# Designs tried in a protein design chat: VHH binders against DNA-(apurinic or apyrimidinic site) endonuclease (APE1L). Part 30

Target 1, 364 residues: DNA-(apurinic or apyrimidinic site) endonuclease (APE1L), of Arabidopsis thaliana (Mouse-ear cress) (q5xf07)
Amino acid sequence: MKRFFKPIEKENSPAAKKPCLSPEKRDGDGDGVEEEKNQNEPSKFMTWNANSFLLRVKNDWSQFSKFVSDFDPDVIAIQEVRMPAAGGKGKPKNHEELSDDTKVLREEKQILTRALSSPPFGNYGVWWSLADSKYAGTALLVKKCFKPRKVYFNLDKLASKHEPDGRVILAEFETFRLLNTYSPNNGWKDEENAFQRRRKWDKRIVEFLNKTSDKPLIWCGDLNVSHEEIDVSHPEFFATAKLNGYVPPNKEDCGQPGFTPSERGRFGATIKEGRLVDAYRYLHKEQEMESGFSWSGNPIGKYRGKRMRIDYFLVSEQLKDRIVSCKMHGRGIELEGFHGSDHCPVTLELSKPSSEMEQNQVSN
Below, E stands for the ipSAE of ESMFold2; O stands for the ipSAE of OpenDDE; V2 stands for 0.75 times the mean of E and O plus 0.25 times the DockQ between their complexes.

## First folded at step 15 (VHH; framework vhh_7d4b_2)

Design z1 (from r3 with Y101W G102R W103F R104G; at its last look DockQ between E and O 0.15; V2 from the best seeds 0.00; counts 0 for: pae E 15.2 > 2, grease 26.5 > 24.2, placed apart)
Fold by ESMFold2, look of step 15:
Structure z1 (fold): chain B 364 residues (1-364), chain A 118 residues (1-118)
Amino acid sequence: as target 1 above (364 residues)
Amino acid sequence: QVQLVESGGGVVQPGRSLRLSCAASGFTFSSYWMGWYRQAPGKQRELVAAIDSSGGSTDYADSVKGRFTISRDNSKNTMYLQMNSLKPEDTAVYYCAREYWRFGFDYWGQGTQVTVSS
């Protein structure tokens, strides 16, 4: 009985060390003197839906760690952390902190903390945006020398409420903002308002884009939509997909979640209204069947070989001429470069601002 | 730590029925999609049926649609596969697997043999 999935087996470990937890970063960090001395801004970015960050740390971490060491990103955006937020009985809820309410959760928190204290991750500050259960959630890792001016956990900077399910981290730097999102999946049916929830999310994104147009934006994450036919491996398969024969009443809601006409149309409108550039597609005009997808279907079953691009870097048009590379690091249909997830890492590299751009920004 | 234990396999004649069970432990069962996979001799494992976390949505391979029924009881941390009108081509080792909502790539049971033969 040979399995296609090859978890790393446990080996004898060194004696237990006290795990270290990176300091949390929240709104209102008052040490302005050190923050004013942070002159450089990040230019190398990575986004990855880890499809359980804990499981990747336990089973696949050496692969991912090597990738991070080789690419040396300034920022790592993670989706699908799937760890619960702190705040049990008698304690205020804190969506920015890992729970340790039970013996199991304490052990799991220690596993994550130890991994993030080890090379190459020890030089990163960590922000968590967590749900109330082992569901969804995001994280942002930023090299300590690039500490953001402020970090928000919602799409409305004036709101005090944390984004539901931990789907948002927004980091503000001197000359741009970075948005890390895990968009809700559309679902197959409008049961429990699934289609309505996705439409409302997409509307909230457009509202955010309109209210924050004073600075360039880098928006990354698992956006749970493939824009065009070139962004999927099998357009007819995905366009005609059904859950157990179910056909939604509106034709625009038919097909694979993430590839329905309604989702694709809204995504196109969002990109246009936000004046955003799809960095990967800007650089890669033709389909890359080997490496042009960020998500891969289960290699066992009807989704074998069926792949979608649903993880993005969308950047403001004013950053367009700074795009050096945007790459999806998975290849083929056997999950090469996925590091145990069903998504592969996606990277973005920006050039340094030109002297003309620097002079223009200073003069304005 | 995470455990999935299948039971209910056996040898049956064509046209008969079997019910497979999968007992789950070590995780929050009600938060996960679950699936049944099978592997026939000399073939790749393939998805047979999947069920969402609440039991409200199911999916089936074309070869078993209308004959097999997947279900779950979240109060017992158990998933089931009712297999009716069995055919010789259903002969395989059947595996219980934990799937995340979009992809079932992390934990498997030991498997239970189903043999359909005259």
Scores: ipSAE 0.000, ipTM 0.214, lowest interface PAE 15.2, mean pLDDT 82
Fold by OpenDDE, look of step 15:
Structure z1 (fold): chain B 364 residues (1-364), chain A 118 residues (1-118)
Amino acid sequence: as target 1 above (364 residues)
Amino acid sequence: QVQLVESGGGVVQPGRSLRLSCAASGFTFSSYWMGWYRQAPGKQRELVAAIDSSGGSTDYADSVKGRFTISRDNSKNTMYLQMNSLKPEDTAVYYCAREYWRFGFDYWGQGTQVTVSS
């Protein structure tokens, strides 16, 4: 029984190429191009002292990744990366690159690189400001769609030199600058690398602010200072704190590092001189005991329950009306939301620039 | 140089007791809070007990509360951890640590292995 395979006739129906009518270039007025340009700047920011970025990647990465995915920041400022700069024995150091000079460091670099290449971090560009050793250091992650115009690694516009210990990343965008800093801790003793170092740092910051007043600033990071009594959980404890009974010779230097009268005074003066607004305190006038602090002591020991707000978003006064939210994401005294660090993430959200506010700044 | 040297670890059966010691040197021992950490395989290092500089105040993780006792002898620069009613879950490397504000606990010893197995 010869099964007649009837040949299915290929009806070649010629699909009529509908002529793509070239939309007439209406010469629309130049005003539309400026609005599109301003829509492409970061508006969601996060700062976080990681207290060793590698440790967080190894031990706490899933939770942190989820947090980042949920919040979806445009910019992530990291402090206390604690990874060494590239540059082996006898070679100049590159403070913008992770070291791979040893087998161990290569492996560590691979771990970090893999983590940062994975979602949600794969969509970010990464800049490093590193110390010579596993100490201090900062990182800046910016979504690739918001690429900075320029990135600097010092407070001195003219200095090609990397900030010591990798404490500075400055990103310049079209309408604002973002400064990520890991301020040096004041320390407990009046040593050259303690009190004086911090004073010099504070002075340099003020100088920077005075030189960069031409553009609005977002300054974030671990600034290692609590400004007012409301910014600590136990003001008396911190004001009277001593290390091993040591009393500084100057009364203004007495107390917990980060909460000495001298540090607080310099910080207040800096904010005033720089015309900066503390975004968190701007929105939150009262003390929030559960979620008002960015640093928390160990859940066990002397500093149990002791907390400080030392991580900030400071914004130029010009940006204050754009502040939508500023939050501490840590809660309680058990380091909930700290993602393995003794610091919790702090976030800032800014509204989009209204077309009307840009016109008034050009006219004054 | 700050040194912390742990001792007293070993292999014990469940329900047994073990006493760890930490010999401290290179700093004023009596001026610092001290603590014991442990790290089990595949787990994060966790603080199990802490003691103030005088020995007058102690804190414990909930997992060891009522079973472990931290103490110190400042005259001997030594801290102790008495571990009673040991469980398999207590199997870990135990580390002595000094408290420092900036970093929590620091200057870890080499650790001593505690294994609780039948």
Scores: ipSAE 0.123, ipTM 0.600, lowest interface PAE 2.3, mean pLDDT 87
ESMFold2 (binder alone), look of step 15: mean pLDDT 86; pTM 0.873

Design z2 (from r3 with Y101W G102R W103Y R104S; at its last look DockQ between E and O 0.60; V2 from the best seeds 0.00; counts 0 for: pae E 16.4 > 2)
Fold by OpenDDE, look of step 15:
Structure z2 (fold): chain B 364 residues (1-364), chain A 118 residues (1-118)
Amino acid sequence: as target 1 above (364 residues)
Amino acid sequence: QVQLVESGGGVVQPGRSLRLSCAASGFTFSSYWMGWYRQAPGKQRELVAAIDSSGGSTDYADSVKGRFTISRDNSKNTMYLQMNSLKPEDTAVYYCAREYWRYSFDYWGQGTQVTVSS
């Protein structure tokens, strides 16, 4: 009795998303090479203040991973990673590398490394700009197929030094630059590490913009400022906010950090001087109370329901016609879509450069 | 009403340990970042340590790294600061504080005195 082993039909493995096949160098004629070069730049961007990247990996990673998988960004800009730079006692700090100087930090590094090596993140290169402690810091993830030409960690092109607190990553691509920043919070007092620090920062940003006008810029991140009243949920609340009854000496410095007249004025001037377009506000002219804010206050207490737009994509005016979408992915007052942070992801999509737009930029 | 009450301060010799406690009430303790500050005589108040709402992330001043450990028990609405290898320069009034905005604090305790002397 010949037991006919029915061949188990190989279930059709779901079509593996075709890896970005590096275009084989077809030796064809000279005109086709210019079009192919422009096809290999990122066009989908995400910025997110994680409010401790490790905490998000530990507690919120599944939801965030799903979000990233669904949106499939080419670039992910992370702020407030809150991981220390490598370099033990007596050694120079390496602000591009996660610390493993202690047993605990080694374990934490392993957790982050494992998470970033797993899908969907395994397809990204990772750059770190870290503080000396579990404070501030930024990360930039870029799909391996869109490798930047150069990466900098300071606003000063010539500076070999990292920006203090790891607040800057600048990636240079062929046709544009991407700046990821975690702008310092203004704080509540006219102190060196508060108002003065922020003023110095804003000045350095303007200087940077003036020096880098040779190439279009995408500037993203937590900029810790709401530009206009439409960019906050409760303008009166934020305008009159005080820390323990403290009133700044200058009236222009009064109010919630991120919403003082001085900060707003400097931000507006910066955008104007840099010829930048606020991509979200460019597309969204009206206030969206459910999804128009990137930061939400603690669900408990006086900041419940208080929200601010402080995470941006700013693009050079030259890129404005390429803006397809800019979205905030947080909703409501219960931190839906915030993935455990007090900030939600903000995304930007740009259209591919049309062959006609490239010809007009070379002629002017 | 939000209340923060520090305890556990005292006078100790260099190299000894103290454990500070902060009892929190009047708010959902588990929803807030918390921190310890200290103020020495004639000096500005400085951050010593901070801890996230879950206790999964901590931050320390460089001067206390490796010696101090911040922790919390959300079931008890209590935050702790384990201070080991105390030095004379650690002498200060230590304050418990609630974070309301990115390393900004809105409520403070009355403080507890820590004195490290030979």
Scores: ipSAE 0.006, ipTM 0.254, lowest interface PAE 9.8, mean pLDDT 87
Fold by ESMFold2, look of step 15:
Structure z2 (fold): chain B 364 residues (1-364), chain A 118 residues (1-118)
Amino acid sequence: as target 1 above (364 residues)
Amino acid sequence: QVQLVESGGGVVQPGRSLRLSCAASGFTFSSYWMGWYRQAPGKQRELVAAIDSSGGSTDYADSVKGRFTISRDNSKNTMYLQMNSLKPEDTAVYYCAREYWRYSFDYWGQGTQVTVSS
């Protein structure tokens, strides 16, 4: 049962994974064949920072499982897996495989694999992008009937190096790419080059967007930034936040990590340079105080009720007219809908392409 | 009134052990990640160990892996750090901290001194 979560093998992929429902229906149906033709690509997506995927499996799995059953996503993007990669200590690292190097890690891997073999998750293939320790990491779950053509674990498809800390999974489908990222947090101080690390990450994202503009993109994940004042519950609180009175030397680096002027400005520039649409904000022009945030501060202490939108679906302009819904599934200040994480799930649904709509989007 | 109170520090010889405790009050302890940090003279504060809200997931600095063990008892509102095979390099003030998810911290203890020498 090891590597149960690697459903795609090189050199021997099935020629077709098309729906076989037509033989069960004697009467031909143009809508039926259109749906079968268009069902070889996913259209329902979910992103979630699980803030330890193992803990959610141990403590909150029935809640999350019901959510997944009800929404029935084609793709689930997870951030903060917090499980170490296999290998090391005299063996080659395998950043795509959960470690079982100790009895504890083997048992934890078994907990995860058993949960992902149970309904509703048994019909998903799983890709891991893992760090060297219980830190960061991402996962991508894709319904087995929507096999991606290729999966990469870095922002540079030609590079053989795995992305540090497992922060990237890039899945290529026939007509679009899906990028799952866990952006590094800016931090409060420029200790250990935290501000420089975030700026370099943001620059690498822009470079990626420019190099991959040949195909539409869906970019999702915990991007660790709130774009505008409408994206936080208390703009003045976040703009003036300090850690123990510390004031960074550059005014543009002041405030809550994820809401500094520098981060917000770079994010806006990234969206513009990549010709991306913020799907949630495109559909929701007014602030929604009950359900308009993806991250919630601790309900105890000075962050009670303080919330931010930092989890996104950013889609290429070519996909704009296909956006059917984009929802954040947490509500209120008591972490309802967060399933044990400090982030709630965010979902995107796209309509199926048509000949006219597909032609117009490609021509943009 | 959130309170975090460290105890168990002291002066010990190399190779000995110490057990640090952090008694928490004024908040729902079982809802938070907690951590131990340390600061040696003239150096930056660094993470030593972290533990999730249930105790099921832990993380350690490379310099202490295999020697230190973090744990918690949610029925006693207490977090622990078992420090074995102590070295002079472990000399520091050790701080208990409450995490605000995403590695943000809002409350710290006063610290307890650990000195490895004699």
Scores: ipSAE 0.000, ipTM 0.182, lowest interface PAE 16.4, mean pLDDT 82
ESMFold2 (binder alone), look of step 15: mean pLDDT 86; pTM 0.863

Design z3 (from r3 with Y101W W103Y; at its last look DockQ between E and O 0.34; V2 from the best seeds 0.00; counts 0 for: pae E 15.1 > 2, grease 24.7 > 24.2)
Fold by OpenDDE, look of step 15:
Structure z3 (fold): chain B 364 residues (1-364), chain A 118 residues (1-118)
Amino acid sequence: as target 1 above (364 residues)
Amino acid sequence: QVQLVESGGGVVQPGRSLRLSCAASGFTFSSYWMGWYRQAPGKQRELVAAIDSSGGSTDYADSVKGRFTISRDNSKNTMYLQMNSLKPEDTAVYYCAREYWGYRFDYWGQGTQVTVSS
C-alpha cells in the first residue's frame, strides 16, 4: 500500500514590503521638548521608619512588598535601617555601602540585596547612608526611570563628608530636591548631650533650608517631633511623661521626647523660616484618631494606645498647590499597617506640574 | 553592662504549668518597665506580657490573658512569668526584655525554650 507523499508546494509568493514612507521631519518648533522633560519626575513618595530594615526583610517583607506594589511609589525613603557601613578593621568606612566585613554581615547583606533585587524593588536604584554600627541609617529608593541628577549624604552642600549616623540623603531632581532625614531623638535626659545634639541638628536644618531656597524642597522622614497637640493621641500624657521620675532642669525640655515645648517650638520655627508646608496637616485639619499617627506604642504595656505623628512630608510653599494626597497608612492601636515597625508608612502624591504654573514662576 | 538571663524553660504536657525567671543586672531594675516576649518557629517575636517598674500594673496579650501572670521582685532584680494551662501554641523561645525610652523594648536575654507537647 504505497503511501503517496504528496509534495507540499512551496508557494513562495514574495509579499512586497511596501516601503514605509519615512514621514517628513516637520521641523516643529522647540516647545514640545520642554514639556516632555518635566513629565519625567517623581510624583509619588513614601517615607517609612523601618526600625531595622533587615528585620523587616526577614519577617515582614511579603506584606510590605504588597503595600509597595499596590501604592507604586516613585521614591521610597527609609529611616532607621540599622545596618553598618562597609569598612573592616583599619580601613576607612564607606557609609554608602553595606558592610560585608564579617561572615554574618555578608549574609545579611546578601539577604537585603536579594530582597531589593526582587519585585517590586528591582526597578529602584538604592542609595545608602549608614552608621558605623547597626544604628540609625537611611536609605533612598528611586525608580530607575527617575534617576536623580545628584545625591548628597549631608546637609552641608560643600562637605563631602557623610552625615553622622547616616541620617541624611539628599536627592536633587530637575525641579525639586528631596531630603530624607532620620532626626536624632532628643532623649529623656541630657545624657551624652542628647538635648544639645538635637538643638544643633535643628540649627543645621535651618541653615540648610536657608542655603537651598533656590529650588523647591520635599523634606520627608522620621523627624522625631510632633508639632502640635493634635499630632499626638494623648497630649497630657506626652506633655507630662517622665523617665524614672527624672525632671529636666529646663521646663521647655520636659515631657516625652518628640513632644517637649522646646522641640515643638524649634520645629514650628523651622517650618516657618523654611516656608514649608506640612502636607498631611494641610489636607487634614482635624484629628484622625484611627489613621492620623505615624508612630504607635507597643500594643501591650505603658504605651498601649499612645500614638504620635512624627513622620512627615514637608514641602516648599511653592509645591503646596500640587499636593493631591498625604496619608498615614497605619491604623488603630494594634500596629495594623505598620509592617512590623513601630512606624507606619506615610505617602505623598503630587500632581504633575501644569505648564501654566512654570511660566508664572519664571516671570516673578 | 545590661544583662538579662532567662531560666525555667522546659518540656511540659498540655495543661501543665511552668514558671520562668529573668535575672537582671547592670541597670536599676526597679526603674524600668519589663516584659516577656516569645518567638515561635517561623513566627515573629511577640510581646506577651508587660509589667511596670513597681509591679503594680500588668498587661497581657489576648492569647495568654487569664493563663499567664507576670510579676517582679525588685529586691532580687528578678522578673517572673507564671504560665498556667499551657497549650501547644505556647511553644516558643521566651525572652526577657527591658523597656527602652518608652518607645521600644530592648536588651534581650538569650531566651529560654518552652515546649508544650503531648
Scores: ipSAE 0.502, ipTM 0.808, lowest interface PAE 1.2, mean pLDDT 89
Fold by ESMFold2, look of step 15:
Structure z3 (fold): chain B 364 residues (1-364), chain A 118 residues (1-118)
Amino acid sequence: as target 1 above (364 residues)
Amino acid sequence: QVQLVESGGGVVQPGRSLRLSCAASGFTFSSYWMGWYRQAPGKQRELVAAIDSSGGSTDYADSVKGRFTISRDNSKNTMYLQMNSLKPEDTAVYYCAREYWGYRFDYWGQGTQVTVSS
């Protein structure tokens, strides 16, 4: 069967220019007032590639809302928001605000904000990290009672420049950092230097991990790579996959995007260099064919039943003994538990600190 | 503005046929894959059939294969679903959708009800 893919085209505003009032500032990023220390911190996390957040709100929201109500997460990390940032030609871009520069975009923004103002989401603050078009983008929802100390939209916390395509939100809490990323897909061919763009992204992640910090990291999101054969349902299928018979010149670039030898090797090196623990695989040593994958091929076509784990919680080794659970909530091959996306939610629970858990330790 | 308008639903007895239509406007119809989805009460939405931009390649859910035929007429900006040998399990609201990326769909019609009841 022959297929093609079309990414979101860049949206274009009318040619006429006009003055605009400055966008309002976000909550939780107050200018000049230091926040009080937060002695209660998030311990329940969810990551989900919504594969168009707007479509999920319009078509599938009751299912996802029920799931959120039942799990009651403290933090929800979203990837593939696919909504454009505010501002246009002749006006400053604001990558932290949804665009409303056309009637359609205004209506779509209202749909999203209305959904997030209703239960169970009304008690969450929201941060957006958006592209210039209906492409990529991330969001972070944090219960209002858990105030992040700082939120950044770039891998370098001191840089003022927003990360392109809205692929990064970094939230700093009192005792840990949370990184929400949407890694770029490797692609099938090196068109527009797609392979090199993925390598550059992976290198920038390693550079981020090598910077010193006094706080452990929770890195989550759609990382667009399956680490090992246990992380895919059909290793031979994915290793030999081709787009219309095309074979890249280097064997290390052959196979399904997300399962090429080059991507897997770099991911393994990144985990080692960052001293990170793959929370799901740490708890689940054996392949679970029913529920061990976060992405599922469409039930129609050659990808029926073909599944990959490409959504992760990677945590600093310092947090290893606090891992209570890490689960992928999709099951089977008919998208059960996917809530309209081709990715299912993934959850992480950490134990909370207590005085009994802070017993004296002898170093080494 | 992208618009998708479904028509042709109704109430029929098992074993009978219906033909659904989807009129598209506000975009270059011939550049996109299109699909039909359905949602029964209390169930998740499921993809029923998809058709590539030229009409040369089609996909079907196993539950409808051999009974349903998707087609399109790019000169009329219209997609069709011929539904033969209908079963009670086919009862659902059927939606026309525009593909965005590999069976990801970004625009939906309002839906048309199909009810198969004896």
Scores: ipSAE 0.000, ipTM 0.217, lowest interface PAE 15.2, mean pLDDT 82
ESMFold2 (binder alone), look of step 15: mean pLDDT 87; pTM 0.886
ESMFold2, look of step 21: ipSAE 0.000; ipTM 0.279
ESMFold2 (binder alone), look of step 21: mean pLDDT 88; pTM 0.887
OpenDDE, look of step 21: ipSAE 0.414; ipTM 0.767

